# VHH binders against L-malyl-CoA/beta-methylmalyl-CoA lyase (citE1), part 6

Target 1, 346 residues: L-malyl-CoA/beta-methylmalyl-CoA lyase (citE1), of Haloarcula marismortui (q5v463)
Amino acid sequence: MTRLCRTFQTAPAAIPNDNSAKFLVSGLTSKGFQAPDWLVPDIEDGTAPSMKDEAVDNIIEHIPDHADDFAGDILPRVEWAYDDANARERGIEQVTRLAEAVGEELDGFVFPKVGRLDDVRDAAGVIADAERDAGLPEGTLEMAIILETAPGRSDLREICQYATDSRLSGLVFGPVDYTAELGGRTLDGERPRWDGLLEALSNETSAADIVAIGGPFDQLFHERAGVTYYNAEGYADQVAYEATIGIDGSWSLHPKQTEQANRIHMPTVEEMERDLHKIESFNEAKREGTGAVVVDGQMVDEATYKNFANTVKTVRAIDETHPAQTEAYYDDDLLARARDVELIFG
Below, E stands for the ipSAE of ESMFold2; O stands for the ipSAE of ESMFold2 at other seeds; V2 stands for 0.75 times the mean of E and O plus 0.25 times the DockQ between their complexes.

## First folded at step 1 (VHH)

Design n04 (framework vhh_7nfr_2)
Fold by ESMFold2-Fast, scan of step 1:
Structure n04 (fold): chain B 346 residues (1-346), chain A 121 residues (1-121)
Amino acid sequence: as target 1 above (346 residues)
Amino acid sequence: QVQLQESGGGLVQPGGSLRLSCAASGFTFSTYGMSWVRQAPGEGREWVSSISSGGSYTYYADSVKGRFTIARDNVKNTLYLLMDSLKSDDTAVYYCARKPYGSYHKAFDIWGQGTQVTVSS
């Protein structure tokens, strides 16, 4: 089905520091709820223009040392733009170098600033060419794209339809570039919300069975009584809204954001208990030869059963990748039930 | 009991076709990617093909692309490998293997017992 991506964490692959790979290595060695589902070593906007070659070198050096111990997926964000031939040429070189050197350890690539469907097809072709040149099997490397241009938004449906039979596995919203593309303004500190776009993104990716990721929340810190604190409330509000409308995951810029989004995108203990009880009750009624059954005043048929089954499937996907997270979040009995229950429909 | 059981192997003439099946039990088949891996006599294991959990994405080794098709039936908990235009070089024991979620390359956590395919005469 849809791949696991509760968190899409960008980490600059090179920073101006005596250890330029500091944030890359921190992401690769993250533990517990701070371990993202997708780690995105960033060569593009998160890395200074003068450091982009060093970013590629750092990925090549450090990925082999850590990839086997990193439970999630690793997808570098390369340079790209539908309207900038020089950015496209640099991105092609970056994909080619990375596929040759560490393609066996990578899960795919993230392409920013994509245009219409034909530009997305071109990006997929760059990965296909790099796979062939590196001697990797076709389809080894997947693709995610950032939805952050007017032509990309215009072709959203066509792009998602293409995803149903291609290497394209996820779409990520990029509000900063999208707002700039449209000439949007920030008035009195109020940012554009783009809630309508997020609902459209959720709809089209759900129809294609690929992941949808919300945009970054850049208000990382706030001051209270002269002390700087992590802005937990603001990020939690955004992630909760994303989950409410069917967005699969959230962009994170900091391990504390990754920890929050990983937790918020998990079914709650109350949801698990409720949906497991309904599944177990229905299963028992069916084993006894009963038709439709009423559980807690609700008639449960095949359609409603599939909704409860989605909760269990989500937990199983998380458990497969991050058993330490599920073990910390759910009690032993509840988790065992989620692991063992038979899903008749779904 | 988590189990993968292959069937459909046998002796076939060069240019012939076979359909391998793999019956999965003891886990939720529809949530896992699956693969076929083969081992020729006296050689190491060679990855042949993979399919995503929902069946939308398929991957093939260069040696079999255009001749083999991987497919799955999540209702029947069964994985298939449709093998066309068979060559003597395709002679091997074929294994069904389960892929951990989030791994679309060659890491596998559960293996079947294997089914022999012999292409001769």
Scores: ipSAE 0.000, ipTM 0.147, lowest interface PAE 18.1, mean pLDDT 86

Design n05 (framework vhh_7nfr_2)
Fold by ESMFold2-Fast, scan of step 1:
Structure n05 (fold): chain B 346 residues (1-346), chain A 122 residues (1-122)
Amino acid sequence: as target 1 above (346 residues)
Amino acid sequence: QVQLQESGGGLVQPGGSLRLSCAASGFTFSKYAMSWVRQAPGEGREWVSSISTSGGSTYYADSVKGRFTIARDNVKNTLYLLMDSLKSDDTAVYYCATGSYWRGEYTYFDYWGQGTQVTVSS
């Protein structure tokens, strides 16, 4: 069963502001639909070398105070690159320090700019070494990677096959760095689409039963007449497209984006009602000795049943992590049915 | 006393080039990520480009990628935007701002300059 990740929220672990931990603490103390499934304290993105140390220090200081109250998973993004030895060295030190200090509160690490399969194995080895050095049980820290290099794209299938028997639990698309890596250009405002890459990402992660996450949407706001408005339509369009092609979750840069993506990636009320009705009808027929049943003109057998069961499993996963979200989104009766129904196949 | 002062704007023909500069004072420039944001007449603000504190990471809006280059000089406390192959749609007031749009939210932009006008017209 694929792990829950409707939202992948990066939060800078240190910012150039009077309160450098402001966004980290905001993420850790988020509530309701603004609580991400995966919070990613970010050591990269605009920090000087001295501020990168502050980013690590902020993670060590603030995570223990909030981890027990934060329902989702916490995976810091460390420095890394398949072709930069200095970035790799800094990333190894960051993983080692974080695992030693707060490894019991963390769920894993995110590695950017990964290369071929052997580079992914190297990153996994860094986590394994840090676990051993910190005295943590082997395999307690997972890994997600950002797919944003030509070598990483070339080995996509091999990397996902490796995930089946490893700590690798998710792949995240990084369109900006990928476009730059390939020397891609924007001509007359025509943006790179990467539709084929996103379909391949969805296919290979689904085959491996791991999480696929789309890229960030950076047009957070519009301004008119001196008033700033959140760009709800633009983000909703991207998230809906991701969901349509089988991407499990979306990268968010802001609590309002997290709120939208959490909602869009939930099964709709209509989907829930449809799939629960088919499951309940099949369960009744099966208890009476019928191997297949027709519900609303559709044949339901073991294979089609498993598809309907996936809707219920998704809702149950969200409900176990974020019961306030499911209770706000579904009617009491519908949610009770999802909680109580027997899944005889799945 | 944070101050950001843009310069280098002006009138150019389509296909031309401009170099914008932003002189920073009143804060430790090397500790801040920096951005360029533009506003066309009657339009909202559009993020253009960001650069990390060290200059090791640069980010561009799709509309300018391949045509614009962001750079910084931490010794001179100056941010630059090199604009090539200018289009009529690039006509806007260009603002220098502290912060990063690609990896943060708009509230991350704490300090702004007064802006410099770029007009692309024949």
Scores: ipSAE 0.000, ipTM 0.138, lowest interface PAE 19.4, mean pLDDT 85

Design n06 (framework vhh_7nfr_2)
Fold by ESMFold2-Fast, scan of step 1:
Structure n06 (fold): chain B 346 residues (1-346), chain A 123 residues (1-123)
Amino acid sequence: as target 1 above (346 residues)
Amino acid sequence: QVQLQESGGGLVQPGGSLRLSCAASGFTFRSYAMSWVRQAPGEGREWVSSIYSGGSTTYYADSVKGRFTIARDNVKNTLYLLMDSLKSDDTAVYYCAKHGYSYGRPYYYMDVWGQGTQVTVSS
C-alpha cells in the first residue's frame, strides 16, 4: 500500500502580519475534511525572502505544541535548486536546524527544483546527515520532491526506481516552475495542462509504489457582480482528472481545496458498496466451496478481486489516520463492513 | 572516478599547529558534505568534523571543539582541517571522507574515503 496522501497542503510558515505563524497554526489545528494528509510548512516560494528565518523559527516554536494532535504527516518545504548553490546552502541549514530542534515531530522534508537523480541523492544525503547529527534513528525522516525542472523530468524513471529502496516517498508536480523553465507561455490566460507529464508521473510512481501528487490550482476565487466566490468547480475538475489517471493526491493552497480533494480522492459510497458486495460474495462462495464465482454478472478472479480490495485498503488507510472523516462520510454499517471484511487476495 | 587525496600531515610538537588538505576529483565537490575522520594507533575510527556543501554549517567532535576548524574551497575542490593547540591524543591517521548515504546501513553514511595522512604529536 502506497502511503496516504490525498492532499498536499502548503502553508506559508511566516507571513507579514502581527501573527506571522497564522497560516502554519491554522494548518496544524485544522479539523474534519479540512485536515490535510500532508501539511507542508513552506519556507520556499510561499514565504518572502525576508521572512525565511522567521519561517524556520515559527516551525520550531509551533510544531511541538500541535504535532501530537495533528493526524496527518508534517513535511516542511525547504529551499533547494539543482542549479543554485545559494539556495542549496540555505536549504541545508534549514534541514539541519529543523531536524535538530523538531525532528522527532516531523515526518520528512519537501525539496523543490530538483535536478537529475544525483541531485535527488544529494538531497537525501542532507536529510541523512541532519538525522545522524540530531541523534534520530536512521530513516526517521522521509523525502518528497517537486518535479518541476527539465533535468528532473528527464530522470523521472531513474528517480522513481531509486525511490523503491530509499527515503524518497513522493513526487509532486510543480507546473509553474516547469512551464517557466521550458519557456512556456500563458496565452489568453490559459495555463498549460501538462497531461502527458501527469500520465508519465502516474506511471513511474505507481511502478515504484510511491505517492504522486498533482500541481496547484491557483484560481482560488472568482468575482461575480462584485461578490467573491470560492472557485469550487475549477478545482474539482482538476482533482477529478488527477484521480482518473491514477494520481494519488492533489496540491492544496487553501482549506476549502483540502476539503474537496480529501473527498474526491476518497472512494464514494457507491464505489464502496459495489466493491464490498463483490468481495463479500466472492469470500462467501469460496468458504462454501461454490465452483463458479460470478457476482452481478461479472466473473471474479484474483486480479479483479485485487481491484475491489484496493477500494477497501484506501478506506482503511483513511480510517486509520482520520476516523472522524470516514465516520462522517460512510454509514456506520458500511464502514464496519470495510473495517471487518477479510481480504483473501492483496 | 571519485578520488580524495589528503596531505599536510607530519610530526609536530605539543601545542603546535598543522593544516591538512584534501584534494577532491571525479565528482561535483560543491554539492556534497565532507568530513574528517581519524584513527589513532590500535583504536577504531573517530569522527572529527563535518562541513556541509555551502561551507557555513560545521560540526565538531567534543574532543576537538575550539581547537580545530574545518573549511572548504569549492572553487579549488579542496577540503581543509586547521588544527591548533595540538595534543599527543591527536596523534592519528586523518582521513578525508565524502558523504554518501547507504540506506539501511547505520553509521556507514560516508561512501568514499581518502588514503589518509599521518599526524604525530610528540617531542
Scores: ipSAE 0.000, ipTM 0.129, lowest interface PAE 19.6, mean pLDDT 84

Design n07 (framework vhh_7nfr_2)
Fold by ESMFold2-Fast, scan of step 1:
Structure n07 (fold): chain B 346 residues (1-346), chain A 122 residues (1-122)
Amino acid sequence: as target 1 above (346 residues)
Amino acid sequence: QVQLQESGGGLVQPGGSLRLSCAASGFTFSSYYMSWVRQAPGEGREWVSSISPSGGRTYYADSVKGRFTIARDNVKNTLYLLMDSLKSDDTAVYYCAAKLGRTYYFSPYDYWGQGTQVTVSS
């Protein structure tokens, strides 16, 4: 039921370099496990204030050349803030320009620093106006928002209820801006965990059947004895925790993080073997006229069958979008079974 | 490999009914959000209705609410549109469209059918 988004990769749309579009193009041409489910060309916090216009120009120039070859979804993060009229005006202009020039190649937009429900509705209205002005059919462009303000947290339930019948398809947690908004402190070794917020985010997005994405892990590298290493262990721990509490995907700041999160959010070989065996056993019993089956000491009925079917559906969704990833992750026999098995319920 | 084949269109009088079908092959139908999108002569595309992968959620354009019903059969890999109380304004080519994941409106679709003509006239 949930849209595929194991990874939400932000890439600065312009950097202060001779090739200002370098990271945007790198994201658009990513391969294998480094290809994110959602690529987010970033005009907001990832791009310097003086380079916002160049970021828009780079998106317009480069997306048409790559969109057909990029398997995932493309959603630029525009400027916005519930409490900054100048940021809102710039965001409206950015959405208007992008919808007019490349709206047919885009899947939606990401709005940061949203306020209460009315501010989220205002953002949705900006996209609707841009669609109309560009001659795009209504509903062509989706919206994701970053949950990173006190008023946004206050209206979380109302925002997710609105999402059930609107263009709003995902909520992303922004811990850095949220902590700053609350005046929270990051003490050495003692970062806020936001466990209560993450549980609430998981609960409300699951109730609305939309995507929940965790916050960024900004400790990309660590140093030991003068050597710099990618912090694989720290990111894996965060992604695993997110998956455990029902968060659908993870924010990525780097291709190495995208590779890890894409892998961790895939059902494991053990999960696939377990759930596929249970589905196959139930299907066989049903063909032979038996309604209930016990497999490995577990009663399999329609409700438990749907849980096993979710594993297969997730693998199929990944396989349809990124066949190179599933072929690399699962053996040929297991993947063939997942592709071919009949799903009776779900 | 992927194919979406619409059928069931035709000529019908105002107030009449039609049932459209869309047979899907070459992809995992039960994992896709399915939609009906129409295009009237000389007009742009208009989203009509969508149904979730499980069939548990349905969405309709205001112009067709209460008159049309979308349904799917994941065993037969077939999408349906039941059209009641047809009006002259419903005259259009009706397209079956598939999107991996979720959609509420006409959004970028992964696959499109070739369309079936519905004409409402007296």
Scores: ipSAE 0.000, ipTM 0.222, lowest interface PAE 15.0, mean pLDDT 86

Design n08 (framework vhh_7nfr_2)
Fold by ESMFold2-Fast, scan of step 1:
Structure n08 (fold): chain B 346 residues (1-346), chain A 122 residues (1-122)
Amino acid sequence: as target 1 above (346 residues)
Amino acid sequence: QVQLQESGGGLVQPGGSLRLSCAASGFTFSHYAMSWVRQAPGEGREWVSSISRSGGSTYYADSVKGRFTIARDNVKNTLYLLMDSLKSDDTAVYYCARVKSGYYPFTGFDYWGQGTQVTVSS
């Protein structure tokens, strides 16, 4: 498993309210299926321009109180843009301040609006410089980037190849900024689907063995007969589609979305039973010296075995970080088998 | 081109009422959540209220809950803020803002109106 990220939850690090850290603290204190794999305190687009300094101050104040109790990873989204020197300057200052003050509690940073590969390297250099200046070990802080610009899309393959031996651990799709970058329009309710881009993202991140995260779903609520309901079906449809094409996780804007995406990105009980049975059967036949293994009419070789092993590896990664989630989702016997099975390939 | 135009501000005594309007053009209004944000003299911007695309969900800052009502008319492409029981602390320039798609209705804004001045004074 490269890195666990079923959910990428942005939470504004400051809101213009008496309790400006309300949503940051809510994210940090989330429990059960509402706890994201990656919590992203948002200094960038989720926080008003006048509140960005307060957002940094809130992260510094509240992270130390909660980081030890938060099971997932914490990666603030700082300001950045490949084509905006002022945003880059603010982002460098934000990374420097956060690494110095709370870098021991953070897992990395998220950089929005990245350009071509050289811009991604520049962003990685900002983190490296901040680590050195803060006295943190090299490689302590990881990087995720948002794929949301034309030059970033153009260099997608080169960026993912760079990720193989760097601090870059994930790519997140930003459809809103990408559509704006291309001059795309919303006409008569039609929105771009970006299916081709999502397939390319899945392909390149899979080739590089790093995390791919889908874009946000902003239709949080819908109304029927004057009553407001959470739009569970709309979000579930998007997350399920992302999973079918090999996207590892989903962007969430609300605890209810985080809960759904965490569940949908877990292997189902049926998938677990199927893949564990195939692994166990192959392992038994291999121990007995059988040259060919056929399980439920399917020949199992090294390549197909690795595919089944990925199911077990995913569950183990979730179990290591969120044992309460796996214990709630799987039967005790099934979970014990997933924990104990030997993986001879992978 | 996206345009937001506020109106309805003015001078009012404490305890009075005002109705602000924001006329939207250049985009499909019914596809975006909308917000009101204010800026008091010498202070930063403060989010006041937001409304979902359909108008079915509304959000309010603690300082205005129970006194202000946000509403929208998707046929007329107009956003409203009905302000009751006004206090001197409500004195500010009030901005109409479009919520950036994919972001919380009270933090992520991509377009702003010119603002309309509300002064609450005796």
Scores: ipSAE 0.000, ipTM 0.202, lowest interface PAE 17.4, mean pLDDT 86

Design n09 (framework vhh_7nfr_2; at its last look DockQ between E and O 0.79; V2 from the best seeds 0.00; counts 0 for: pae O 11.4 > 2)
Fold by ESMFold2-Fast, scan of step 1:
Structure n09 (fold): chain B 346 residues (1-346), chain A 120 residues (1-120)
Amino acid sequence: as target 1 above (346 residues)
Amino acid sequence: QVQLQESGGGLVQPGGSLRLSCAASGFTFSSYAMSWVRQAPGEGREWVSSISWSGGSTYYADSVKGRFTIARDNVKNTLYLLMDSLKSDDTAVYYCAKGTRGWSQKYDYWGQGTQVTVSS
């Protein structure tokens, strides 16, 4: 709830180009609303098999130059799979190399294709071993996992319960691999909707107080006549739905998607004005000895107060990491009120 | 403005106990890992203990394992260090430090420190 991850942006850590680190550096030097909360240099599915060693080298070379200037968190996605020993071996090597070389600049790692709880524990153990070998304090590096396998879905609750006492800080939905594992199909252009899984993900991560992140939207561009344009409406619809069911953030594949998701996951000016007014009115009434008030036809008591307080807490979390974003989005007076208001109930 | 204010230090006898507190304000306390770092006279900074944003994970330097306990109260925005079986080697200024989210042994902000002296 208070942990900030509106956007989970994967960027291939190496591409077959003269500047193989182009997208990695672009992510690290992003500005304004295009700056993701979590940048995920991708060694796994976003990077070609022949480029994976170069991806690790690029992360080691470029992260130290940019980590201090990048406001969000940096978590490389390494290779892993619960049912592929070779992928696991490569992932262990990648975590070990990265922790040794740039572990002081990284915030954690993302593990794809996880299995049941024991596989998640194994992944956490890989990070712990790498920390020890690199001389980092135990617990320096966090873990996020991608929920994209049938055994992972089966153990969702147990995995989230484990998160309360572990380095596991987030769960990300991977619909493409999940659909493929289940043998799911696209019929008459209708893509599979995993609404029940997303609701379950929201429920279990909320119970564990860790972040839930939706899946990627891969229809980046549309063509009309001979013109290519960004598919803003399709992505906005998905992100808005995720927000309505309590998903904390969205997977982004492009800076334009990051900009949209960062904005959609922020309380609007209207929401801020509404909820601050209700909090301030309740605080005044409480100071005068009244336990409940009616504001704009709505009863405000302790229970409803907590809902309005969540708006303020979200804005404060964004402001701490990206003050330029909050200052651009909210009026100075409104932002000052959000910064200064007393929250009586947590 | 981020503020970290330590209290609870003082003079104790070897084998004694102290409870340090750090009052935090100006940021969303429950979103950040917090640490205690100490500096003995003439020495560099030594990491002592860390606690995750939720309080679910705690970590300790080998020199203090079994003797110190780190805790947090996210409702009161307060970090604690409970120090048992104090030794003369524990004499230091103890700093409350705010890490970045998912941190990297670097700290955004530090308190002013509280002096702990274990008399020989």
Scores: ipSAE 0.075, ipTM 0.559, lowest interface PAE 6.7, mean pLDDT 88
Fold by ESMFold2 at other seeds, look of step 2:
Structure n09 (fold): chain B 346 residues (1-346), chain A 120 residues (1-120)
Amino acid sequence: as target 1 above (346 residues)
Amino acid sequence: QVQLQESGGGLVQPGGSLRLSCAASGFTFSSYAMSWVRQAPGEGREWVSSISWSGGSTYYADSVKGRFTIARDNVKNTLYLLMDSLKSDDTAVYYCAKGTRGWSQKYDYWGQGTQVTVSS
């Protein structure tokens, strides 16, 4: 794991409210386990058409006040669609305005509804032009895209190959628009599972060494007999499945989802103790001049050791960005071992 | 704590070459974009080159394109700048710099620098 993104939290950048920036500011000021690794101020589907200019204004107004204190990355989602030139034109204007006004505070942009590779290249070109116009060093602003169209899925491999030498750093699955474009049917309120897409996404992004993010879980609350309750189990099940198949992070629509996904994507205490023990035992044996090493009945070679090292690297990445989270989650002794252990391989 | 240590600077003739290195410690090097920044006396720092956290993307100021090459070794936690076809305008102190976040254009740390002098 070379990039931290346990959570991709979208927050409307403008809502019909006396405080139209309410959710944007809530995200920017989030603390503890409710702080996402990637905050996505949403100009696109999360903001009404009549409010999109206000959404851009809100981002420009509030980012400078909060960005230095926000530990994660900030990537607005702009308007875009491979088959809608008006949406693309509005997106170009949004990227241009944001890069000029707050480009030094942003980390990049998220482009929805991308098409084939040529459309992805065009989106990357929009960012490159905006960097030049704003006087920003080339490569300052990264790009993530939402894979939610049939043409995008068809070019998944080519798009990921392009990412290996470009600003494209993440792909996010959008199941609602994807299902609709394929003419899929929702049975009993459940969309098709799309497990094949998620597996392909994990595979192709891993080959390109970029992040894969699962799709949103929009059943935030249920109502039974007039009582509303948060759907904690439903979201947890989706996040756990995504982690199982190698998806790097999860889409969050709410601080409660962010907290769940942040925790689920952390190595457990048991996993960290197990993997630290194997690393420490191997290091001890190596210092004593032993060649190949057996730890707890397992032959440890370079490849096996790298699996244990990945656990420590994940914890270190979280700790560097969100030390309050790791300090709350792990006891002091275990965290100190994770911080200090030498990683001979990997 | 974060530590960046540059080396490889020196005096070189116009048209010559140098290789700068930056040894990094105290953070997960492979999680951050890294940059080279240079500074002539009395001037602000001038961005020279950047490399993505994976090493997959490289970026250069117009003044150095085609002459300088940035590289990183995420196993050895080392950033490099290969400088060819050096000219007098390249004389500066060269710093390696770590972003505050994975893609941040703000730097929270840079090293002590290494002097490059191109003298005819």
Scores: ipSAE 0.000, ipTM 0.433, lowest interface PAE 11.4, mean pLDDT 87
Fold by ESMFold2, look of step 2:
Structure n09 (fold): chain B 346 residues (1-346), chain A 120 residues (1-120)
Amino acid sequence: as target 1 above (346 residues)
Amino acid sequence: QVQLQESGGGLVQPGGSLRLSCAASGFTFSSYAMSWVRQAPGEGREWVSSISWSGGSTYYADSVKGRFTIARDNVKNTLYLLMDSLKSDDTAVYYCAKGTRGWSQKYDYWGQGTQVTVSS
């Protein structure tokens, strides 16, 4: 199994505002379904070039006050680019400062614009050096990368193979920079969806038992009759598609997106009832000494049982991290069954 | 309910070996990082080793690198610590600890511990 990662919420770590840490603190204090599984304080593209030092300062100032109460993971996005040594140098300084000041409170870092495998190895080395210099136990800080360059896409398999025994635990798709690097076009305000990339990402990350996260949906609002409305349907459609092809989580730019993606990545009540019924029926047959059973027209054996067990394991992982979410989403009886059922296989 | 039960400790001579086990139940074992932490007499708890949720990444304190090996079996829900070349300094109660996250060093549940004594 893989890490819980339904939502990857970026939040600018500094913004032009009387309270420059406004979005960072909002993320750190999020509640209920607006609480992301991964909070990503964003030093990189979400923070203006002139404010990146303030972004680091804000993370150092605010993380210790909130980390104990935040149930999810906290992974800042630092500066990096395979083809820009100055960006890499700034990223090294950001990782070094953050690991020293708040490394015990962070879970890792997100590196954007990675290149081929050697560039990914170099980024992992930056984290390793920062851990050592800060006196942190080896492996304290994980790494996620954003797959958004042609060289990165070209080495996708090699990068995932490297991930199988390293701190690299997640790959995130960055369609904006990817489209730009390939010289792609945006027509009628729509960027290519890159279905082939998303399918390859799902396949290679699954083979490596690491997580895949889809790209951002930046059409946050739309207008009708001069009134601005949140684009709930557009985001829901993208998240549903990502789930359909086996992408583990979704990028969120806003608490409203986080709430939607958290819910969409949960098994539905119908799916839970179905899979619990099949598990319970199989378990009863085994206690009575009966062999395999047919439930709802399906033969249940060990292989099919494991598919049903995955549904329960997913709900349990969410419940262990965010019990308020599962208690709000499922009826008390259904949740109790999910918590209690014996998983003979899985 | 979360339960962690360590076993495999004992008395061993310097240079000897032991294999510790930790049977886990009451939570989705394969979703969390797991750690071994030890406590010598009169001292605070000291981190020994950690392993990621999948078993793909392992980490060790400098004092045990090259001598100890952490492993997990996500099918049997069991964490292991293989200890070789044991020294008197390794004498401690060894605890199995559940991470709060997939690779965090923050722990929310602990076992009762198993005693390892390295003495002639």
Scores: ipSAE 0.011, ipTM 0.522, lowest interface PAE 9.1, mean pLDDT 88
ESMFold2 (binder alone), look of step 2: mean pLDDT 84; pTM 0.853

